# Designs tried in a protein design chat: VHH binders against Formyltetrahydrofolate deformylase 1, mitochondrial (PURU1). Part 18

Target 1, 298 residues: Formyltetrahydrofolate deformylase 1, mitochondrial (PURU1), of Arabidopsis thaliana (Mouse-ear cress) (q93yq3)
Amino acid sequence: GESLDSSVSPVLIPGVHVFHCQDAVGIVAKLSDCIAAKGGNILGYDVFVPENNNVFYSRSEFIFDPVKWPRSQVDEDFQTIAQRYGALNSVVRVPSIDPKYKIALLLSKQDHCLVEMLHKWQDGKLPVDITCVISNHERASNTHVMRFLERHGIPYHYVSTTKENKREDDILELVKDTDFLVLARYMQILSGNFLKGYGKDVINIHHGLLPSFKGGYPAKQAFDAGVKLIGATSHFVTEELDSGPIIEQMVESVSHRDNLRSFVQKSEDLEKKCLTRAIKSYCELRVLPYGTNKTVVF
Below, E stands for the ipSAE of ESMFold2; O stands for the ipSAE of ESMFold2 at other seeds; V2 stands for 0.75 times the mean of E and O plus 0.25 times the DockQ between their complexes.

## First folded at step 6 (VHH; framework vhh_6qgx_2)

Design g23 (from g15 with D110Y; at its last look DockQ between E and O 0.01; V2 from the best seeds 0.00; counts 0 for: pae O 19.9 > 2, unsure alone 64.9 < 65, SAP .687 > .668, placed apart)
Fold by ESMFold2 at other seeds, look of step 6:
Order: structure tokens, then C-alpha cells, then sequence
Structure g23 (fold): chain B 298 residues (1-298), chain A 124 residues (1-124)
């Protein structure tokens, strides 16, 4: 009878579901049963209920047979549960089917974050599509970075800025088809008008631990002050400088054995690793803003 | 304070070999990538080879790939460039440099420290 249907093992693919609603008895059971009823298997399940807020956040990882549970049906089944609980957010990603997030990278003079991201992207370690690189600094066309971008078909846009004109309308047009922006050491402050006009997430890297060294802290000044701990912070951009919800932070010890050179190198290594990890977590639906200015990072 | 001193340059016939050395002092050698650049008379400096701080990754410009080998010795605080199958177009002053990035290629404004150079001349 059904020899054709049972002659091969099903191809199982991973799915991720993020859910946010008012807390209620039985929600985990309902979400789990949705997956199980379709023959899916949960590989991981994380829940966060903030104290005294009566709010529920979850992230599930599961595997399923896309022939038995088609991609559009997955959306419909979770949407039915979302409507039942009046969910504030319900998002499904299936990385093997869904398009990669499209990003643009903005930078100024220093390219250590750009280089690391290009390296990770080329190695398949960063699940994005890089649509362009934008900078307020022109670079010679015969450099390895520029040749790399050309070889991979990634445009480099030099946008000459002045104190009077940050050219934000030009940048906005260049990035209109992206899912989010990455500031990889872009040393111009994005205005509230830009952020409103873009209307999507912007992720930045800061060269210190927040919320303490806001507005920049030159490596020489920190070195001369004799700090014992340095760090990097990746966060969402908001109108208030360096005040958006934090995604990732990394720290490194420093001591009298560090000269200015080693101090700067440690700082740069933290920045590139911190930003890369933040972007990966974001793309995997692990980052959920909550409260006034906090995140859950599953 | 930071000092890079190249040695090992000289005159070599085409097809021959030469080993350049760069002694580094005044900084924590093991944590920094190292690179070699060269400048022929009347030309701009060009990137030749680089090695990561750990020594785990190396990079070469296309014209030297397969002929030159960069290596580092953490015990001696030295980076070396083994140059085989030398050609007259390899004639240049060779510089050791310490960039703070893994290099894709050279832009002088992105380097903090340079050696004085060692001359390599390859005769036909």
C-alpha cells in the first residue's frame, strides 16, 4: 500500500519558536502539544517569567518533518495558539527554509570589526546576507578588504560626511531593503529622525562596559588611568547615546604588564568577538527585549 | 620603545633562497600579528605575508604564494620569511611591521610600528 511513503527516512529540519504573552496556567503544555501533535520533537525549551509581572517568554528548538508539517501550517498552528492567549509576540524561524537576514555594515576608519565579520561570514559562521558596507572614510581600491568585497559582490559605499550634513537620507536609501543594521565602529551619531525613518533594529558595538563610559573613552585615557578591567558592549541603538538594551558584554583583565599596544589589542579583540556573538544570538532569535531596557538572551 | 629589526637581506641569484628575520622587542610579542612588506625603487610599499599572533593562520600575496613561507618563533620573539625560487622582481627593501588587524592587504595608515628594512637583490 504505502511502500513509497515509508521507503525512506524523513528528512528532519530544525525550527525555532519564540512566544511572548501574559502568563497563564498550561501555556507550556499547549505549546509543547502543538509540536508533538505534528510529530515534532523538542530539543530545547527555555522559559522566563519575570518576577511580579505576570508575563511569559519562551523559546523552543525542535525538529520536524516539513512534508508532514509544512512551513505555512507551522505558522498557522502557532498563530492559533497566539490568538488564544492574546500573545504579544509569536515568531517562527526555520533556518534551512527561511531567507537569511539581510544586513548592512556601517563603519568609520577602524575596520577590525568589519574584518572579523567578513571572516566569520565567509566561513559560514555568521548566518546573514551582507548587502553592502557603508563608510564615511574612503578606502583604496587595491586593498585586500576592497578586493574581498568586490570578489563577493558586496558594494562599498563611501558617504562623505560633514559636521553640517551626516547624509542620513542617503544612508537610509542604501539600507532600505535590510532587516537590521550593524554599526561596526561607525563613529557618527545616528539621529532620532534616522532611527524613526529606518524603523528596524540597529545593533552597535561600544568599546567599554556600559553604563559607565558613555560617549567614548579613548584607550590612552583608560590606560593612563590604570584600569584593571576592560570590556566591550553590544547593544540596540536608541535615541539616547549608548543607552539601548544590552545584548552581549565581554571583559578582559589588564595589568601593569600591558603597554598601550597590548591594551588596545585586547580591547579590539573584545569588540570584534562581542559584536559577532551578539549578531549570531539575534539571528537565532535568542534576544528578546523585556522590561524598560533589559533583554532576555536565551 | 617598540623596536623591529630586520636582518638576512643580501644578493642572491635567481632561483635561489634567502631567509629574512625580524627581531621584536618592547611589547608582548605572542599577542600580535606580524607582517612583511616590500618596496621596490619607485614603487609603493606592498604587502607580502602575514601571520596571526598564535601562528595558526598565514596570508600571502598571490605573487609569492607557494614560494615564500612566514613563520614565528615565540621563544626568540622573531618572525621569519623563508623566500624560495627567488626572481628578479622580488628585488626590494623588505620591512617587518606590526598591524593590529588580521590583514587583507596593506594601507600604511593602519600600522603603528615598522622596522628600518633589509635589502634583497635578486640577480638574473
Amino acid sequence: as target 1 above (298 residues)
Amino acid sequence: QVQLVESGGGLVQAGGSLRLSCAASGFTFDEYAMAWFRRAPGKEREFVAAISGSGGRTFYTDSVKGRFTISRDHAKNTVSLQMNSLRPEDTAVYYCATPYYRLFDTIASYFDYWGQGTRVTVSA
Scores: ipSAE 0.000, ipTM 0.098, lowest interface PAE 19.9, mean pLDDT 82
Fold by ESMFold2, look of step 6:
Structure g23 (fold): chain B 298 residues (1-298), chain A 124 residues (1-124)
Amino acid sequence: as target 1 above (298 residues)
Amino acid sequence: QVQLVESGGGLVQAGGSLRLSCAASGFTFDEYAMAWFRRAPGKEREFVAAISGSGGRTFYTDSVKGRFTISRDHAKNTVSLQMNSLRPEDTAVYYCATPYYRLFDTIASYFDYWGQGTRVTVSA
């Protein structure tokens, strides 16, 4: 056999740090020095300082040797800087070490967003663990999506609902061990009590450009109105319908050559891409609060 | 350093009123929701009230609606809980909290910073 060389090169792994504090002299230098002092190398750095708000936002991507800079020491070192600047937010994520975010997916009748998310998840392009899928519509076991869920051990929960009982306590129990919730065309309105009881972020997909269109089926309404642009919006859920902070919006051109079927298909394609992009941005720590109802998306 | 300091607790007769205050420091107060929680002896922590960063949205648990009012004073960086028509069942330690690590400032369970608590006792 071949001789084994006992020398080994270190493996370098990616890290992400986000920082939000009151603006001050030297923040970028201090954050960069923290990484460099431990032998890390910055691959990307985004900064936003809004006009007249006296606040500082940043997101850095770097690589480092976890033997030389252990995961717990990374947290301690950035926390020291956070304390120096009285930071409002300082978060480190190391995807190869840290557990993936756990999510549950809720949907009603239409499954185009669910199917896209499952395929992206399987391809490694959606960095989450899917704990379960919940729907107020029953599905036959021989469908492609149900076979996919069974093959991967992802539970599907049918939770029948009425206007008088949305069964939010049942849903809350099913999702208690998740990091955030994804509404992949779930057409029931979540109550304020549900949102407080869940107590974590809920991300929705709306089939139109907010705030211009709210409610149920804007594709048909937009088609009848003769619009030349359609869109999709992914946003955080709050008590006010379709008014939470926007994460991602996408648009598509349409014309008189589109019939209702092609119009709907373009809208559905837009929705699944928009939702997937929003979830990925959230998991990569690119989405930060800004003002009262806005976001920074790095 | 983020600090939340509650005050205004004490002993009050049933039917009386009390005003709790929470002084916040070490962060941009105007951008973050603030909330009050309470813990009665032998019970789990319970949400009481929340107010958005702007102060434009308020939320209350059902048992306190119409009796408690949450407000914020941006000049003093304080959030207050006006408690009227107090009942013995309101006896608890009251905690101030902020979810400054999350976008949805009023969402429970995302509250990352907590005060030390102030005790409210309501006698019959």
Scores: ipSAE 0.000, ipTM 0.178, lowest interface PAE 15.0, mean pLDDT 82
ESMFold2 (binder alone), look of step 6: mean pLDDT 82; pTM 0.840

Design g24 (from g15 with D105W; at its last look DockQ between E and O 0.01; V2 from the best seeds 0.00; counts 0 for: pae O 21.9 > 2, placed apart)
Fold by ESMFold2, look of step 6:
Structure g24 (fold): chain B 298 residues (1-298), chain A 124 residues (1-124)
Amino acid sequence: as target 1 above (298 residues)
Amino acid sequence: QVQLVESGGGLVQAGGSLRLSCAASGFTFDEYAMAWFRRAPGKEREFVAAISGSGGRTFYTDSVKGRFTISRDHAKNTVSLQMNSLRPEDTAVYYCATPYYRLFWTIASDFDYWGQGTRVTVSA
């Protein structure tokens, strides 16, 4: 047997594993034993088995010693279990070792979502690398947002568009080295060709509670209808407008005391919080595809 | 009332080190970012380093990267700037500042509260 050198205290690091397969007896036992056998300690374990019991979803959080259980061995050990169960999805992330997700942010005129994301990023609360910001609106270089982007070395790309040319090939080139795309109030519809060409996830923020208020200007529509709840929806982009799988929704009560201005302000506050939470959940592997148009969000 | 008081300045030879400290009071220190700026004679204040409220993210101007380290001590409500490998170009009055609750804080006009400053002189 090998003698372990215990003169150095172990540095324990967090890991996350998500698993999706056909439901079977003993899956949790085998997954948890994999972690425990390597000296890992499970801090959290979430399971979802739909009502018909034909599929199994799980997300585990654990800490482990990367000297005893090297990063590549973690992949191999979970891959062995994935092969045994014919898993539809098995992913490991180790945030302290694995590269942060790279994202690009697209927006049009309104910047409240961009501002919130930059604030959370600056605060150390958004675990991404922002490769660039792209907009179809030019901004003056002396504005607070533009100075922030320049100071932190985040390129701002003004991509002027027309009805005849939305410049999607130019945008594809700018975002080719990203892990996913964030539409932070980008008010142009991305074509099916763009979505196929990008080939990775695109996350959007919708101004309202989907599916009830599809389309543009849902705050004005909701205000005129006299609703008592407003909200925001963050979802994956598909070719069908505002219909992709929902990641996060947030709601707030409104009353007769709200005029249109305060109503819009509350809605914008929900949008920026909703989008930020959706991105964080996605980066933490909490968002899994489910069925044809749903998500599991652990 | 928000108060920021710097200390630790002085004379040092090129290649030497200094540690600046900023004592903060009158606000919830843990929630707000802190930064160091500096001003050479006849110039405007320039950004040096910043640290987020949580302490999880730090920022540095290019000329000090690898030489200066910003840190915060939540128990003492202090932010510090460890300055190594000092150069004559680092000679300035150093100011501690906070944007308080402001969402953006990239340039001096984004910072609402400032200390009185502490002088650092680096001799050839």
Scores: ipSAE 0.000, ipTM 0.246, lowest interface PAE 15.8, mean pLDDT 85
Fold by ESMFold2 at other seeds, look of step 6:
Structure g24 (fold): chain B 298 residues (1-298), chain A 124 residues (1-124)
Amino acid sequence: as target 1 above (298 residues)
Amino acid sequence: QVQLVESGGGLVQAGGSLRLSCAASGFTFDEYAMAWFRRAPGKEREFVAAISGSGGRTFYTDSVKGRFTISRDHAKNTVSLQMNSLRPEDTAVYYCATPYYRLFWTIASDFDYWGQGTRVTVSA
């Protein structure tokens, strides 16, 4: 055949679409045709249809030319399909155009999760805007973390708490403009009133495998008990402590060769990796609540 | 604080109509799905109808399709359930609910905020 004119080079950008509706014949074909008809190219497509449920979940990753398929037209085209199938949810994100999710980070004394998230954020590997850091522990201004926050203009709010006053109204005011909250080792229990007042997702890190080991279990006690397996769980927060839908879990073996220091280090490494993975998955629209207390994680 | 307040319940003869209303406050109403559930005497709470955050789609349990209509008014932060051709088996306490921090929802455990309920009694 004859040579094609290739003098025009389109600028292709990534898009993500998640779709949830009652299961029906032809959904994948319709969604993929929508993308292909506009010259888009699918790079990945995940589907989940649970057994004995009549629901359909999907997540597609694609690239497209925003001149040929403008951002608003992407929304309109997927909304048309959503209407056709009675979709309970249809969400598009275009990371290069859409605003990043805004988050606030809450922590108590231990900062290993905060440090990891700040590092990933600075490295461009955590696609969020961090609006502030809130803690019930005051920190010296000359520490590496505090200097980092100051340099990047991220406020640190010390909100002293007692058993009688968790200062939840103060925290709500500080986080009112966020898309979700991250509990990066925040050791105070958030009340049902806080969760209702915030009204958006809250993601936590727990130092063990749920649903077992709800609540606290100090590292020293686990070490002295001679456990052979440690874990970390990141989950959505609900009124029931440590019972919300799980997003990510990680495990690691420990043995008699671990001293207390190495045991604690392994535990902290699990927690920071587990939480950062969960936050990244959430921001990439990979986490979909499903069933009674489960998630689909594409 | 999230508040959901139902109203519009009452006693209605079979074949009649009733309109339930749910006033929502304490959250960004426009972003979240809303649903109606009901609990008949001696039974478990069951799904009746839902409407997406955008209002673009509605979902109904089979026993109410064609008789009930869910709608939302974003200016007033209100979700409504128009109930036509009522039957004695529609007798229940009706609850307004929202999953409001979840992207997806299919069952009652996905709904974390509930109203106090409004009683609907359909007499023969």
Scores: ipSAE 0.000, ipTM 0.105, lowest interface PAE 21.9, mean pLDDT 84
ESMFold2 (binder alone), look of step 6: mean pLDDT 82; pTM 0.836

Design g25 (from g15 with A33H D105E D110E F111Y; at its last look DockQ between E and O 0.01; V2 from the best seeds 0.00; counts 0 for: pae O 15.3 > 2, placed apart)
Fold by ESMFold2, look of step 6:
Structure g25 (fold): chain B 298 residues (1-298), chain A 124 residues (1-124)
Amino acid sequence: as target 1 above (298 residues)
Amino acid sequence: QVQLVESGGGLVQAGGSLRLSCAASGFTFDEYHMAWFRRAPGKEREFVAAISGSGGRTFYTDSVKGRFTISRDHAKNTVSLQMNSLRPEDTAVYYCATPYYRLFETIASEYDYWGQGTRVTVSA
C-alpha cells in the first residue's frame, strides 16, 4: 500500500548542508523551505556575510526521515537551489549514510599526535577512516603504536628520505585514494609539485602560534627564553611554509614552576588537542576557506 | 607517580561473590582505560575485563561474561570488579592495570602500570 502507517516510528537522521554563493535576498528562506517541505527539522543554522564582500556562507544542521527524503533527492533538491543562486559551493553530508572521510597520516620521529588521533579514532570521536600511516622513520614492530596499527589493519609505510630525495612520488601513490592528508609532525617540507599532484587539502600541526615562530622552534629555546605563553596552530598547507589558512589555534600559560620536562609535556598536549579538533571541525564541514588566506569556522 | 592498589580479595566458596576494588592515583583517571587481569598458578596473566575512560564501554573475556561486572567511580578514582557465581577456576591473583598510551588493549604486554595484585581463592 501507498498509505503511511502511523504506527511505524520514523528513524530521523542528521544532515549537514554548507552553502557559499554571492549574497542575495532570500537565500535562508529558500534553503529552510527546502528542508521544511520534505518534513525535515532544522536544529541549527549558522550564517556569515562578510562586510564589504558580496558573499554568503551558511551551515545548517537538520534531522530528516530518509524514507521520506532519500539521500539522492536531498542532493538534487539542494543542487536546484545551488543552480538558482550560482553557488560557488553546496555540500551535503549525512554522517549515518555517507562514507567517512579517508585520510592518511604522515609523521617523522615524534608520535604524540599520531597516538592522540588513534585514541580519538578508537573512541569514536574522530569520524574518519585511516587508510595508512606514512613516516620517514622506521619503527620497531614491538612498540605499542606499531602493534596497535597491526591489530587494526592500518598499514605503516616507512619511506626513507634524504634532503636530496623526499620520495614524494612514492608518497603520492600511497595516498591517492584519500580525501585529505594530515601532517602529524611530518618534518619534511612538501614541495609545490607534491601539492599540485595531490590536489586535495593537506592539514598540518605547528608547535607555535603562527605567524610567529615559523619553521623550527625547539622547546628548549622557548623555555630558555622564559616565555609565559605557549601555543599550537593547525592550518592548511600551501607552498609558503607555515603560512596557510589557520583552522585552529590553542594557547596555554607556562611559568617559572615549569621545568623543561613539564614545559615540553604541556606543548605536546596542546599540539595533539589542536590537531584533533581541527580535523574534527573539517570533517563536520565547519571549516570554510574565506578570502585569500582566511577561514570561516562555524 | 602512578599508583594502583587492589583490595577485596579473599577465600570464598564456589557460587559465592567478591567485589574487588582498585584505587588509582598519579594520572588523569577519566582519560584512561582500566583493566583487570588475573594470573592462575603456573599461567601467564590473562585479560578479565576492561572499562573505557568515560565508563561507557565495557569488555569481558568470555569465561566471565554475565558473572563479572566492571565499573568505575570517577569521584573516588576507583575501578571495581563485582565477581558473582564464582568457580574454582576463577582462583588467581587479580591485577588492576592501565596503559601508557591511553590506547585500548586486551593483552598484558600493552599495559605499563600494574597493581601488586589481590589473591582470590575459590574453594570447591
Scores: ipSAE 0.012, ipTM 0.421, lowest interface PAE 8.4, mean pLDDT 87
Fold by ESMFold2 at other seeds, look of step 6:
Structure g25 (fold): chain B 298 residues (1-298), chain A 124 residues (1-124)
Amino acid sequence: as target 1 above (298 residues)
Amino acid sequence: QVQLVESGGGLVQAGGSLRLSCAASGFTFDEYHMAWFRRAPGKEREFVAAISGSGGRTFYTDSVKGRFTISRDHAKNTVSLQMNSLRPEDTAVYYCATPYYRLFETIASEYDYWGQGTRVTVSA
């Protein structure tokens, strides 16, 4: 369906569609025809069919005229295809008109990940709305990060916790209106009851290359052992500590020229970059759970 | 309320021994890592030793390996640091610490519960 109003140039906007179903003949053709029939143009298309489990994953990027193909009709048209194939997942996002994902950030004492995310968010490079920041550590109101939060209307909630009372019901109330949760060096273990009560994805940053270094590998111990590579891992949180599906990993070389401080600084730099990339990939619909504990990252 | 109480510090000759003890209360003791840190005059707190919640893993800074032994007693909820072959450079205030978290670190900022410290002075 071409527009009959030839006096107006179309305004084309980007869309992203992710599809997951049992593998079958003709899926790409049907998805492509859906987009083409509405005058859309595919700019990128990724497919993954894993060996021996008969499933199909795809992610398409396309541009379209929202006058010719209204946002709600995009959903309906892809849902029709999803029903045809019994799809396990079919999600469309249109970043220019869809609301950004809402997130809350949890941290403890160290703020290097928080600061990086706030800066990327302010610069328009992190496609989220930050509803609040929650920490089990109080911060002075005159610090740079606290003044930044106040300037941008982002609440900071100090939730004083103990080992006996993690105050998870208080945290659940604070994050009830979020799409997912980010642990930006939150050093309290979230319980299975918290994860069930929240019921949405939780993304963590770990200072090491999982599955190695589960539970932590002290920076001093790694430094003293003379390692030549350090890393960071961003992953989904599950009830099993540091074992959820991995979203992003980064590595950095270290050498004898690093003292403990420069070693830690390199690790912190990896952590903030790794977490930021993982969140961006998640929001762009690039991250799909796969297998027992794996991801497809398009 | 988590409470950590150190004892066992004092004055000792170089080459001598001391045993530090830390009585812990107010949390599920066997689920958490416990650590000893020390602070020499004019210096930052430095990691000495740690023991996993189960007691199955121990960690030591290089300068104390082979001389210090960390242990825990789950029946008494205590963590001990046996300090042998003491040197003048071991002179410091020794602190028992535990984090909120199950993740282990050697950086003092990751520990939020601290004892008041017990002083160890090693004379030449």
Scores: ipSAE 0.000, ipTM 0.142, lowest interface PAE 15.3, mean pLDDT 86
ESMFold2 (binder alone), look of step 6: mean pLDDT 83; pTM 0.853

Design g26 (from g15 with A33T Y101M D105L; at its last look DockQ between E and O 0.02; V2 from the best seeds 0.00; counts 0 for: pae E 18.8 > 2, placed apart)
Fold by ESMFold2 at other seeds, look of step 6:
Structure g26 (fold): chain B 298 residues (1-298), chain A 124 residues (1-124)
Amino acid sequence: as target 1 above (298 residues)
Amino acid sequence: QVQLVESGGGLVQAGGSLRLSCAASGFTFDEYTMAWFRRAPGKEREFVAAISGSGGRTFYTDSVKGRFTISRDHAKNTVSLQMNSLRPEDTAVYYCATPYMRLFLTIASDFDYWGQGTRVTVSA
């Protein structure tokens, strides 16, 4: 037994709008007035105008009544403003209505990032649909991760690779119906041909603070060297190894009281948290390209 | 190296209450599902309750809903099962368990580490 009074009350849902154009007088006023004129209420508004670039970036969060301001009308109204300013980017998401982003997860031997992502996904804390998991390592069907994937209907694809054939055409076919790709400790380098053929964003996790330690710095070597800080970096993949625009970085202190096991555990904890936060920020439209190799992260 | 130690079992009258505790060590407690299972005389082990690593999700078998409460204390690395309105049918050895995987799990075969158990007897 539910109350019918709740079906009469306004049901307000969240919306997000991202805008990127040449800087001009009155952009914020116009965008905010668009929302207010339809009875929407702005809960957050971020603006960035870089020095000497004459460009404008914004991200707004608002609530609105989708009966009074239908989803398609939201698109039309923001598109009208986008045309007025010759916008380079204007994107609306309404998470409660719009389909979740579809992703595929690539990994090699280590699964700590995969397991964390599956955990967050199951708990409703990662707003994606996972279409498949792809690995260059075969796993026994009676392992815990494989049983989880089967229980939830997520295919696992073993793609045997060699130095001479990384089977990137096979991977491209498997991921063709995805919005972006996540490298959850995939230890093979994706070729320029793969990146061009995929044509969409690829997000990686690196076990260090880029640009330092490009190509890796094994945990045992860092431990033996007596470092006092460890880190993780999540970034977009480009043709240049470990050099794409950074989305998120995390750090943690370590000391002589860490043994190798606790040191590795801290490193793995940073990696899984860093990757998960980067993906969530990306899906919430908080990550915007900026300059040659930078991001705005609202 | 993973250790789970249950305590708090005993004999109690029907309608009474009992609180079980499980001390956990040897793993990153905050990241893993903790669960209680029980084995009644002559029966197979059955699921009772589970709590996620964060404590944000709980799940109970139907026969204990509203009577049992699972909780966790991250500072002390303990999981508790508050058992109220006990019935003779609740008589069993109660086991604390945790999986190797960091996922929220409720099926016994997904749990890898088990305590020795604590006996709960509910007299009519």
Scores: ipSAE 0.000, ipTM 0.188, lowest interface PAE 15.6, mean pLDDT 85
Fold by ESMFold2, look of step 6:
Formats: C-alpha cells, structure tokens, sequence
Structure g26 (fold): chain B 298 residues (1-298), chain A 124 residues (1-124)
C-alpha cells in the first residue's frame, strides 16, 4: 500500500558550491549561469574579494533537480568553469546525496562539549557521522555518556598517556578513516609529527578569547581578574599552541552577581556552543582559509 | 589479572553443531563486551561475533549470521558461541576476547585481552 493522501512536487535538493580563484570580470555571472542553465535556483550567494590580493572567494547555495542535473554532471560543469579561471578551489557538496563528514572526537576529563555534540548529533542538528570517541581518561560504563555511546554503537577508546608517551600512533590508527578531527577539550598537545601523519584538518575549542588567555586556567584567571566579558574560541590546530586560524568566537557578559560556579557554567556553555557552531560551519563549507592565518567564514 | 580460557572445540562433520565456552576472570565481567574471533589456516584473525556487557546487543559477521548464536551467563562469568550448520570454511582456531573499554566494540584493534584459543575442525 501507497499513501492515498500523499502528493509531492518534483524533488528539488540543496547544493553548495565554494569557488576560489584569481579575481576576474564575470566570475559571478558565469557561476550563476551554470546553475540557471541546468534549471537550478540560487537561494544565497556570498562573495569576498580581499584588498590588494587579486583573489576571489564565493559560496553559493542553490536547489536543483538531481534527475535533470545528475550529481556527476554538477561536478563536471563546475570543473569546466574552474579550468576557465584557473581556480585554486572548487568544491560542491549535496548534503542529501553526499556522505556526511566522518569525525572522531578527542577529549580528556571534562565532557560538556562531548555531551552537547552527542545530543545535537542525535537531534540531527550536527551533520556528521561520529566514528569514535577517544580519551586519555577512563570512564565508568554506568555513566550517562557511556550508556549513550553504547546505545548508538559509537566506540569509546581509552588511550592511557604519559608525558613521555602520548600514544599518537595508536590515535592515528583509530582516526585514519575520518575526514577531520575534533578536540572537544583534549588537554594533550598534538605533535607536529601527528599533524603531518594525520594530514587533515583538526578543530579545537579553547576556553577563552585568543590571543588572550592562552593555555592554563582561563576561567579562574578571568574570574580573578574581574573581567566583564568572557569568551570561547574554536580554531584549526597547528603545531603552535592555540595559534591556528580562528573559525568562531563567542562572548558573554558576566557581573558581580556571578560566583565562580556560575562563571564557569557560562564559560562551559560558550565552549559547547562555539565548538558546535564551528563544526557546523565547516561541514557547510562556510570556512575557507585565507591570508597568513585568517579565515573567511561565509 | 585478566584470564580468558576457551573450551568446547573439536572435530565435527559438516552440518553439525558445536558449543564453545569462554571462562572469564580477573575483571568485572558484566560491564564488558565479549567477542569471538577466529583464525583460519593461512589467514589473519577475523571477527565472528560480539555481545554487549548487558547482553542486550549482539553483532555477527555476515558469513555466520543465522547459524551462530553468542550468549553470556553473568552468574558463571562465561560467554558461549553456539555454532550450528557448520561448514568446512568455519575451520579455525577460535579466540575469546574482551576490551579494556566498557563499550560495545567489534574491531580487533579495540580488544586488549585474548584467550589462547580452541581449535574447531569441520570435515567432509
């Protein structure tokens, strides 16, 4: 039996295209014409042309009929334009067809970011597949987080570490089939050799506004200093601690009415929101590296 | 110390049945995934079946699904593998394993403790 009350229009699905090339006359016209010529409809278009750089960045959102414009033809058509402009980057994603990004989550003792990400993931608000969770801290199986992971078939790997052996080869093996790595309060420094061996993006959350409050105990430090604004920063990981290109920053006001407990709670709320937003933006192709240590975030 | 001891292997005719057992000691048995792996002559170790700490979740490799049943007995700290409709390609040394992690796991690199194995030979 088919449903008697179901009636649908032809199915249109969303697509996203990111383009980066040397700036030239007519790029937007050519890209938009490509979409329109195939019956696609543009829902949004963002462009950035930095001063004195002679480069062009864009991100388009469109809907299209995948029967009339097959997924492989979408790639071919944009590649033709990419060749014409000598493009440095041309990427299409079609979320309903393309596989979700696969990620692994690394953390240490504190799990507020992990918990938020798991809940958002369960609700369909985080467009990733979580392949595993890795921690340098053992957790009891009767905790809510551990039962959640077991219920959903997500492996949890305890990797005991010392100062002299961070077991990075073990971690590399566990994450080899991922598209990027998320440090959800992982308090061990990943070495340059790890970053080279992994060879893909690593996204971190820092509990403060960079470049201020690097490392250490940012919440307690800020509380003792009497600040009126607190923040969190999500950024790409490089070999230099807390210095990679920033993806997202968030702030919140604090006052004399905050004790240390409420201050820490606000800080943790910022961290989980900031990290979640950064990951979502990355998966939606909104984050493009630019300049020496900057990002375009469309 | 963690100890895993398999038993119940032997020679059986194709189409027959065997029941393997694994006695576990030295850890909190009811919190951990228990799994069976096997190594056929000239091949590497492969996953066969796993059962969660609670016993509420099981998983089987495709080649044994519907023929093998994994179960656990928390009172006796044993995990068992009932093997029915045996085929010559099921011939292998069968290993019981458990991870250090208290999660449901099915990949060999996640398993830290292994038994010495019990041989199963399926003839004819």
Amino acid sequence: as target 1 above (298 residues)
Amino acid sequence: QVQLVESGGGLVQAGGSLRLSCAASGFTFDEYTMAWFRRAPGKEREFVAAISGSGGRTFYTDSVKGRFTISRDHAKNTVSLQMNSLRPEDTAVYYCATPYMRLFLTIASDFDYWGQGTRVTVSA
Scores: ipSAE 0.000, ipTM 0.108, lowest interface PAE 18.8, mean pLDDT 84
ESMFold2 (binder alone), look of step 6: mean pLDDT 83; pTM 0.850

